# VH-VL binders against q8ixk2r445to577: the designs that were tried, part 66

Target 1, 133 residues: q8ixk2r445to577
Amino acid sequence: FFGMLQNKGLTDYCFDYNPPDENQIVGHQVILYLCHGMGQNQFFEYTSQKEIRYNTHQPEGCIAVEAGMDTLIMHLCEETAPENQKFILQEDGSLFHEQSKKCVQAARKESSDSFVPLLRDCTNSDHQKWFFK
Short names: E, the ipSAE of ESMFold2; O, the ipSAE of OpenDDE; V2, 0.75 times the mean of E and O plus 0.25 times the DockQ between their complexes.

## First folded at step 3 (VH-VL)

Design k32 (framework fv_recaticimab)
Fold by ESMFold2-Fast, scan of step 3:
Structure k32 (fold): chain C 133 residues (1-133), chain A 120 residues (1-120), chain B 112 residues (1-112)
Amino acid sequence: as target 1 above (133 residues)
Amino acid sequence: QVQLVQSGAEVKKPGASVKVSCKASGYTFTGYYMHWVRQAPGQGLEWMGYINPNSGGTKYHQNFQDRVTMTRDTSISTAYMELSRLRSDDTAVYYCARGRYSGSYPFDYWGQGTTVTVSS
Amino acid sequence: DIVMSQSPSSLSASVGDRVTITCKSSQSVLYSSNNKNYLAWYQQKPGKSPKLLIYWASTRESGVPDRFSGSGSGTDFTLTISSLQPEDFATYYCQQYYSTPTFGQGTKLEIK
């Protein structure tokens, strides 16, 4: 699967990665932004190693979650995907982060109207269901 | 109805700073990038940079990166562009424009423009 | 930066004329993943802000008259006005949004 990774509950929002420095792709949080249908900062690939790859830049970035955190951040991809970079895309659209035992959910930031993907306890909420478009 | 309303004209001396505001209405402010584009008298359009109102992340054109600062206040749906160490060749109309950076929609809505005159 | 070059710099025409303005990019603005050209055209009247006419090289913005059309792919693009009207006398700019946004230098369309 590859394309724009869109949320079923927040139907106008897609995974988006826009680092402040286009030459430094690692260390920044993945956000949710209005889907524009054009790829680029919203173009991701789900791989056979269960990675969510950001292919807009060289070297390719891979979404990861640091131990004890709930935010999705960009790391460098590795030849063998480490556990913190593995997400199981299930048949119902849930993205399960096996290392943490949590699911990726579209969530509103505490003090703003903006949205970000965060790890939350798994539920049957449409805010936890994702699809490639 | 989407509307971008900018602050009024400014006259500044060389070496001063100017801060232009752009108030957005009629759409979700955090859902779209806010770009700044200027136009010197009788000249074409020059892109200066953008702010992502959702994250606060900015990108500036290399010609401006040492003098420009872009900020926003989400509580009042307003973006700001501050240009420091003004020179006479900074005399221009400064526009805010809604869009997506690189690989998305172009600038679909523009503010009315703010004339900045730099004169001794 | 991708350099955008427009021709001509100015053009004189009469109401009813077919007008063609060209734009060249220093590198391709076609994105293979979605097969779209990241090119827009704007109209600017004296004392006014630019107005978006066309995006994706050939898609007309809502409310823009059908006499305006865009064509081309990759590096060579054209804006055509099929039957010029009095309100069309303005300066026209092409813009790429494939990378850091850049504009052509503009084509001023003047009454003959």
Scores: ipSAE 0.006, ipTM 0.553, lowest interface PAE 12.5, mean pLDDT 85

Design k33 (framework fv_recaticimab)
Fold by ESMFold2-Fast, scan of step 3:
Structure k33 (fold): chain C 133 residues (1-133), chain A 120 residues (1-120), chain B 112 residues (1-112)
Amino acid sequence: as target 1 above (133 residues)
Amino acid sequence: QVQLVQSGAEVKKPGASVKVSCKASGYTFTGYYMHWVRQAPGQGLEWMGYINPNSGGTKYHQNFQDRVTMTRDTSISTAYMELSRLRSDDTAVYYCARVRYSGSYPFDYWGQGTTVTVSS
Amino acid sequence: DIVMSQSPSSLSASVGDRVTITCKSSQSVLYSDNNKNYLAWYQQKPGKSPKLLIYWASTRESGVPDRFSGSGSGTDFTLTISSLQPEDFATYYCQQYYSTPTFGQGTKLEIK
């Protein structure tokens, strides 16, 4: 799958990553922003290794969750995908993070009206359902 | 070149509705969000909401959500903002403005504005 | 909503002067994950639409003269015009786009 990764419950929001420097694609949080049909910062690839790749830069970035954290952050992709970079996109649209056994949910960031993807206990909520557009 | 051209001035009575249009050219209409901002005489700028021209999805500021409707017609690259149950304090210049990228950016192109006067 | 406060509300200056306009937000508009301040400055001349001057607090929009500069971070921001020109007399607005967009009240720059 390749394209904009859109939330079913928060229907106008997509995964978004826009690092401040083209050479510094690591360490920043993946966010949710209003979807649009243009721009590279919302284009992701879901790979056969269960990675969510950010294809805008070289070397490519891969979304990861560090142990004990609930935020999705950008790391450099590795030749063999580590467990913290593996997400199972299920038939119902849920995005399951194998290492933590949690699901990616569209959530509101504290102290602002901005939305971010966060790991939460898996539910059947539309806020945990994702699809490529 | 990017242009946003709005409809002409309107004079309305309290309780009426007004529908302002904004015709886009010079870019892919469905690739950018269209926001609406108003400015009362001698006052500052007030954000009203936006529409995603591709999906038709909208988000309105809580101050307007009960009486504003934003729509678009992709065949003519035009966005519309309709404000109902007009009051005298709705007298303002209404602007459409484009937001580039993913919507968390400033307004880079503005329409020329539509003056709406509400008086008895 | 994040409240934006500008100071002063009006300012009289002469051509060639250095002018500074201040903007304060009720909450930080610095996004720590990308280290960007979601703050813009606009110029509005009578009867015309606002024109974008500065975004990300300090990035100048294409075509904007280098006498315009933005600075600040978090909650406190400044727009500076280093050597005022006749065409610069206008009203200036700050705007945050960290959350639901809000604008300052405006600063009217008048000829002395």
Scores: ipSAE 0.007, ipTM 0.556, lowest interface PAE 11.6, mean pLDDT 85

Design k34 (framework fv_recaticimab)
Fold by ESMFold2-Fast, scan of step 3:
Structure k34 (fold): chain C 133 residues (1-133), chain A 120 residues (1-120), chain B 112 residues (1-112)
Amino acid sequence: as target 1 above (133 residues)
Amino acid sequence: QVQLVQSGAEVKKPGASVKVSCKASGYTFTGYYMHWVRQAPGQGLEWMGYINPNSGGTKYHQNFQDRVTMTRDTSISTAYMELSRLRSDDTAVYYCARVRYSGSYPFDYWGQGTTVTVSS
Amino acid sequence: DIVMSQSPSSLSASVGDRVTITCKSSQSVLYSENNKNYLAWYQQKPGKSPKLLIYWASTRESGVPDRFSGSGSGTDFTLTISSLQPEDFATYYCQQYYSTPTFGQGTKLEIK
């Protein structure tokens, strides 16, 4: 599975990664932005190790959630995926984060004006359903 | 201060192409998406698409998908919108407008507009 | 696309009048997680670019006079000008930024 990772609830929004400093490709938050259909900074690969991998820039990044946090951060990929980088893409479109037992939801926080993927308790909401296009 | 300065008016024949420029100043060019919106005489505003100036990634409205190309030159903080195979109903004022990259926001600054007239 | 509908298409008013313009979206532009409406209002004077007046349905942009106010939630929104000034005669547009941007057809505010 690979392509643009699009949200069913926020119909025109895709996973988006475009770090502000090209000298540090990893360490920044993954956001949601209008899908542009060209791949590039919105192109992700779902791997057999259950990683959501970003390889448009070098070094390759893998989406992770740090302990106690609910935001998705780009980390360096490891030879063996650590638990905080593992997401189960379920048949209903949910992205289940194994380590936290939570689901990825299209969301915003009060002091954050960005649409971002955040960990939330799992529900049947379309804002928690994702697909590759 | 923030400014978006667009190229001058164009008169084109049907079937030709037009390329409009939008030069940004007063902010970090790669930190904001650049959108293009047009307005036909006496009509409302119609969104055409956007470009991410940092990555070069673009999204075009399906009505323009086959005829529009958006590009940028980061060395001169300029965005471009090229519309090909022009028709008489492409006669409009074309605007560039910026949107914060960090989230869904309205268009907070607009260029002055470029009038494009398509006639024989 | 989310369809935006404005009413009226035009109205005539006098300086000092209270004016209301309405905007309806074909689906909700309220995001429940942050309780924000992704709705903006723009003013466009003849021969000029649109100018942002209101965003988040009710937040006034810096430098915009207090006589302009926005209200509403979900699918139904209103722009109010409490005491019309000569410089307010213009066309007003609502816009949603919940999804791919779409605009209402505009309301032309004319001198009576």
Scores: ipSAE 0.008, ipTM 0.645, lowest interface PAE 9.1, mean pLDDT 87

Design k35 (framework fv_recaticimab; at its last look DockQ between E and O 0.74; V2 from the best seeds 0.00; counts 0 for: pae E 6.6 > 2)
Fold by OpenDDE, look of step 4:
Structure k35 (fold): chain C 133 residues (1-133), chain A 120 residues (1-120), chain B 112 residues (1-112)
Amino acid sequence: as target 1 above (133 residues)
Amino acid sequence: QVQLVQSGAEVKKPGASVKVSCKASGYTFTGYYMHWVRQAPGQGLEWMGYINPNSGGTKYHQNFQDRVTMTRDTSISTAYMELSRLRSDDTAVYYCARVRYSGSYPFDYWGQGTTVTVSS
Amino acid sequence: DIVMSQSPSSLSASVGDRVTITCKSSQSVLYNSNNKNYLAWYQQKPGKSPKLLIYWASTRESGVPDRFSGSGSGTDFTLTISSLQPEDFATYYCQQYYSTPTFGQGTKLEIK
């Protein structure tokens, strides 16, 4: 699966990554932004290694969750996907992070009008449902 | 074994276009990014861009952004690089090169190169 | 783009000599998460395609003689040929793949 990764509950919002420096693509937080399909910042790939890859960039980035965190941060993809980069996109649309045993949820960023994907306890909320478009 | 076989030498006039092909074999074509690198006579290696053979996604060096087009035909495991509005300084050997891994890795296999000569 | 600067641009040496080529990057190519340097070295002989020698700054590609070694970290890297052989006279390039790939300008190693 590849393309825009869109949230079901937060209508018309997609995974978005726009690093401030093209020569330093890692270490920044993945956000949610209105789906526009322009450029390269909203195209991702779910791979057989259970990675969510920043698909239109090389070196490719892979979304990771760092220890003790609930935010999705861009790391470099590796030959063997590390545990903190493994996700399961379920048939029901839930996106499950294997290491934390939590689900990715569309949420409002604290003290901001922006939205971000965050790890939360798994529920049946549409804000935890995702699909590629 | 992995092989990248490129099309033959080209002679073009200024303003024309050239399309170089790179046929891959010995591995899953769609599993690895294909890059293009050129080398002018007596000069160094210059990165031009890459294509993701699976998605067709591309990225070009700024110097070629408006003149280069990279494509692929997955049915025959072939990558293409087309350079338009040719100038004399486009005279070079053009290489296709595979990245060892779809992530961040060096170029482990190279085509034999295609000589493109641009002259009036 | 990350700029790669090699030194020297050319050098002459004799068979059996120890040869050192330096490469500097305009920014670090060390990835902190895996502690790897995204730096490669290539050898190119006249009329031939480049050949991968070293990757991850210090790992030899399969089939590469052990007289070739890579070292360095962050922004400063070195390719060393411990005892130069006749077949080693060629042009060498460093390349970073931490970001959009860029090459050094090359180092031509000629016979003295």
Scores: ipSAE 0.650, ipTM 0.887, lowest interface PAE 0.9, mean pLDDT 94
Fold by ESMFold2-Fast, scan of step 3:
Structure k35 (fold): chain C 133 residues (1-133), chain A 120 residues (1-120), chain B 112 residues (1-112)
Amino acid sequence: as target 1 above (133 residues)
Amino acid sequence: QVQLVQSGAEVKKPGASVKVSCKASGYTFTGYYMHWVRQAPGQGLEWMGYINPNSGGTKYHQNFQDRVTMTRDTSISTAYMELSRLRSDDTAVYYCARVRYSGSYPFDYWGQGTTVTVSS
Amino acid sequence: DIVMSQSPSSLSASVGDRVTITCKSSQSVLYNSNNKNYLAWYQQKPGKSPKLLIYWASTRESGVPDRFSGSGSGTDFTLTISSLQPEDFATYYCQQYYSTPTFGQGTKLEIK
């Protein structure tokens, strides 16, 4: 599946990646922003390895969560996906991070009032429900 | 100092197109979304759409999808809004305004506006 | 779209008066996860672009005089000018940025 990864609860918002330096596409936080439909910074691919890939730029990035953190950050993709890069998109629309056993929720980052995807305990909230558009 | 400087007033006939420019200075052009908002004489503010200057990605309000094109030139830090098939009710002041990319934020800086008059 | 309803459409006041402008949204613009209201207020003088006054419903933009204050939550918001000055005669707009941006119809503040 591929396209814009949109939130059911925060209905106008999509996964978005806009690094400040295009030569350093790795290491920055994934955010949520108004869905625009033009691909690039909002175009993601969900792979058979359960990765969420950012395919717009070379090299390809993969969304990951570092140990002890709750923010989604861009890492380099690996030939075999490590556990911290695996997300299960479930039947109910929840996006389950296998290594932490938490779900991705549309939320605020603690040091910011911006909308971002964060790991939270799994609930049935619409803010934890995602779909590809 | 942050500034958004827009092109000068335009007078067009019905059916023509108009292209308004917005030159940014005093900040990193590619770090902020550029939105376009118009205001008809004596009326309120109407959001038209935005462009992400970094990616070129755009979102248009459905009322303008058919007729509006937003572009940018990063080499000169300038955003453009082109509106085609002009009608008399497109007579308005057109504004560019920036929005902080790190989330949903208000319009913190606005251009001075470009008056577009569609002749009788 | 979220519909913003602003009242009154116009009011007349004198220098020194306390004035209140109201704004109502068709659905809540309070984001429960961060407890922030995604609501801004702008001032527009004739022939000029709008100027941001208040954001997150009650936070005053840098350089804005403290006589301007915002309050409210969810769907009901107010802008208050505690002691009107000559330079405050303008049109005021509320705007939500919870979703695709929408504005109120404006309140024209006129000298009495």
Scores: ipSAE 0.384, ipTM 0.824, lowest interface PAE 3.0, mean pLDDT 89
Fold by ESMFold2, look of step 4:
Structure k35 (fold): chain C 133 residues (1-133), chain A 120 residues (1-120), chain B 112 residues (1-112)
Amino acid sequence: as target 1 above (133 residues)
Amino acid sequence: QVQLVQSGAEVKKPGASVKVSCKASGYTFTGYYMHWVRQAPGQGLEWMGYINPNSGGTKYHQNFQDRVTMTRDTSISTAYMELSRLRSDDTAVYYCARVRYSGSYPFDYWGQGTTVTVSS
Amino acid sequence: DIVMSQSPSSLSASVGDRVTITCKSSQSVLYNSNNKNYLAWYQQKPGKSPKLLIYWASTRESGVPDRFSGSGSGTDFTLTISSLQPEDFATYYCQQYYSTPTFGQGTKLEIK
């Protein structure tokens, strides 16, 4: 799958990655932003290794969750995907993070107008359902 | 198995453009980024940019941003690099090179090089 | 861009010698999450394309003789050729692929 990764419940919001330094993409948080398809910020690929790649860039970035965290951050992709970079996009649209055994949910940041994908206990909420557009 | 075959040598005048082709075989063309690197006579290697053959997305080094265009034709597994407004210091061998693995990996296959000579 | 500096710029050596070439990056190319250095070495003979020798600082590419070895971490790296052979006279380049690719200026290895 390649395209914009959109949330079912938070309509018209997509995964977005806009690092401050376009030449050093590691270590910044993935956000949700209105889907627009302009530039390269919203294009991701779901690979056979169960990676979510920001692959319109070299070096390629892969979404990861660090131990004990619930935020999605950018790491470098590797030849063999590390466990913290493996996500299962289920047939029901849930996006399951294998290592943590949690699902990606669209969430509003506390006391903020911004939205982010976060790991949460898996539910059947539409805010935990994702699809490529 | 993996081969990158480039177009032949070119002689150009200052101000002209050149378009170099790189035909890939022996692997899934759209699965790996293609980079372009040049080497002036007696000099080192200078990275120019890359193309994602799947999406067509590109990134160019700042030194070439306003003069280079990288494209591809997936139907014939071929990447292209076009350099416009040529100057004498653009005289070089131009290489296409494939990344070895997905992600941030080195170049394991290089084209044979295309000599571009810019002279009055 | 990460600047790569090689030393020496040229070297004269005899068949059988042990040769060491160094490469220094302006910032670390060690990715702490996987503990790998994103550093490669290439060999280039006159009129030929570069040939990959070493990646991840110390992993030999398939078909590369075991007399070639790489070492180092972070910002300081070496390529070592044990028992130099006649076919090893070439120019050697280091390259980082942690970010936008950059190359060292090259080290020309000449026969004495």
Scores: ipSAE 0.059, ipTM 0.698, lowest interface PAE 6.6, mean pLDDT 88
ESMFold2 (binder alone), look of step 4: mean pLDDT 93; pTM 0.943

Design k36 (framework fv_recaticimab)
Fold by ESMFold2-Fast, scan of step 3:
Structure k36 (fold): chain C 133 residues (1-133), chain A 120 residues (1-120), chain B 112 residues (1-112)
Amino acid sequence: as target 1 above (133 residues)
Amino acid sequence: QVQLVQSGAEVKKPGASVKVSCKASGYTFTGYYMHWVRQAPGQGLEWMGYINPNSGGTKYHQNFQDRVTMTRDTSISTAYMELSRLRSDDTAVYYCARVRYSGSYPFDYWGQGTTVTVSS
Amino acid sequence: DIVMSQSPSSLSASVGDRVTITCKSSQSVLYDSNNKNYLAWYQQKPGKSPKLLIYWASTRESGVPDRFSGSGSGTDFTLTISSLQPEDFATYYCQQYYSTPTFGQGTKLEIK
């Protein structure tokens, strides 16, 4: 399925990715921003390989966990999804990263009033619950 | 062909800072993470941290977090590692090494190393 | 951090010998979902940078001679050189990349 990936606890916020160059989509942090309902930079597709894809057209980006960090970044999708790009969207809305055994949580970006998705210990908090709209 | 070329040897006094450079060529600089690993004389390899050249984001090992700064300049495909408040036990060869951007991969190409000697 | 332990710390051998170096991790570096071991082996010659030999525990890097092979899974790994050549005398390191990168202490392979 597909759409805007919205947070249950931080109710007005959606996954958002807006790189400055649409042909160089790699390496920027995925953020949370006010849901605008228009798709575009907030449009993601969850695949059978447990990927969260950005843009269903070329080039295809896939959300990845940054190595050794708790941050989510954009990377190019690979022929076979690596572990850093696999997230289990569970029935309760939790987005579970199996390699780290952590959950994606809506959190305030350090030294900022903006929000980002980060990996945190799974706590069943509404800030760790996500759904496609 | 992929190359990582590092700056020349440095001799520093205790308390000083050193800044080592690593110039990449033969690939898209922003497509791969750049890690730093050091090796004291006759000792093994010690990971220090990395930088994402695209975002500038960094991750440092806790042993270096208070003294190391990693930066890059994408216009010249060069990464930098600055280590401050040098001690005699910082005498080592410092290497840059690249890792596939999606993370959790081995170091496939290494720089030639920069010898840093800290002495009075 | 995951602790990597190599054995032996040094080994003396002759050209033509079969050599085995072992590496143990303090916890499993096998990721069950893809059945891959996040374990690499490097060769370092005196005065030179390390060179990647093997990754995913048993996949040989391009250009590496077939006399080098890796095996093992989970916490126990081995690097085998089937018939030593003069250019193989070096220090060998194992490394895990399952989490924050850590290296074994090294095994120095010396001429007997």
Scores: ipSAE 0.009, ipTM 0.569, lowest interface PAE 11.8, mean pLDDT 85

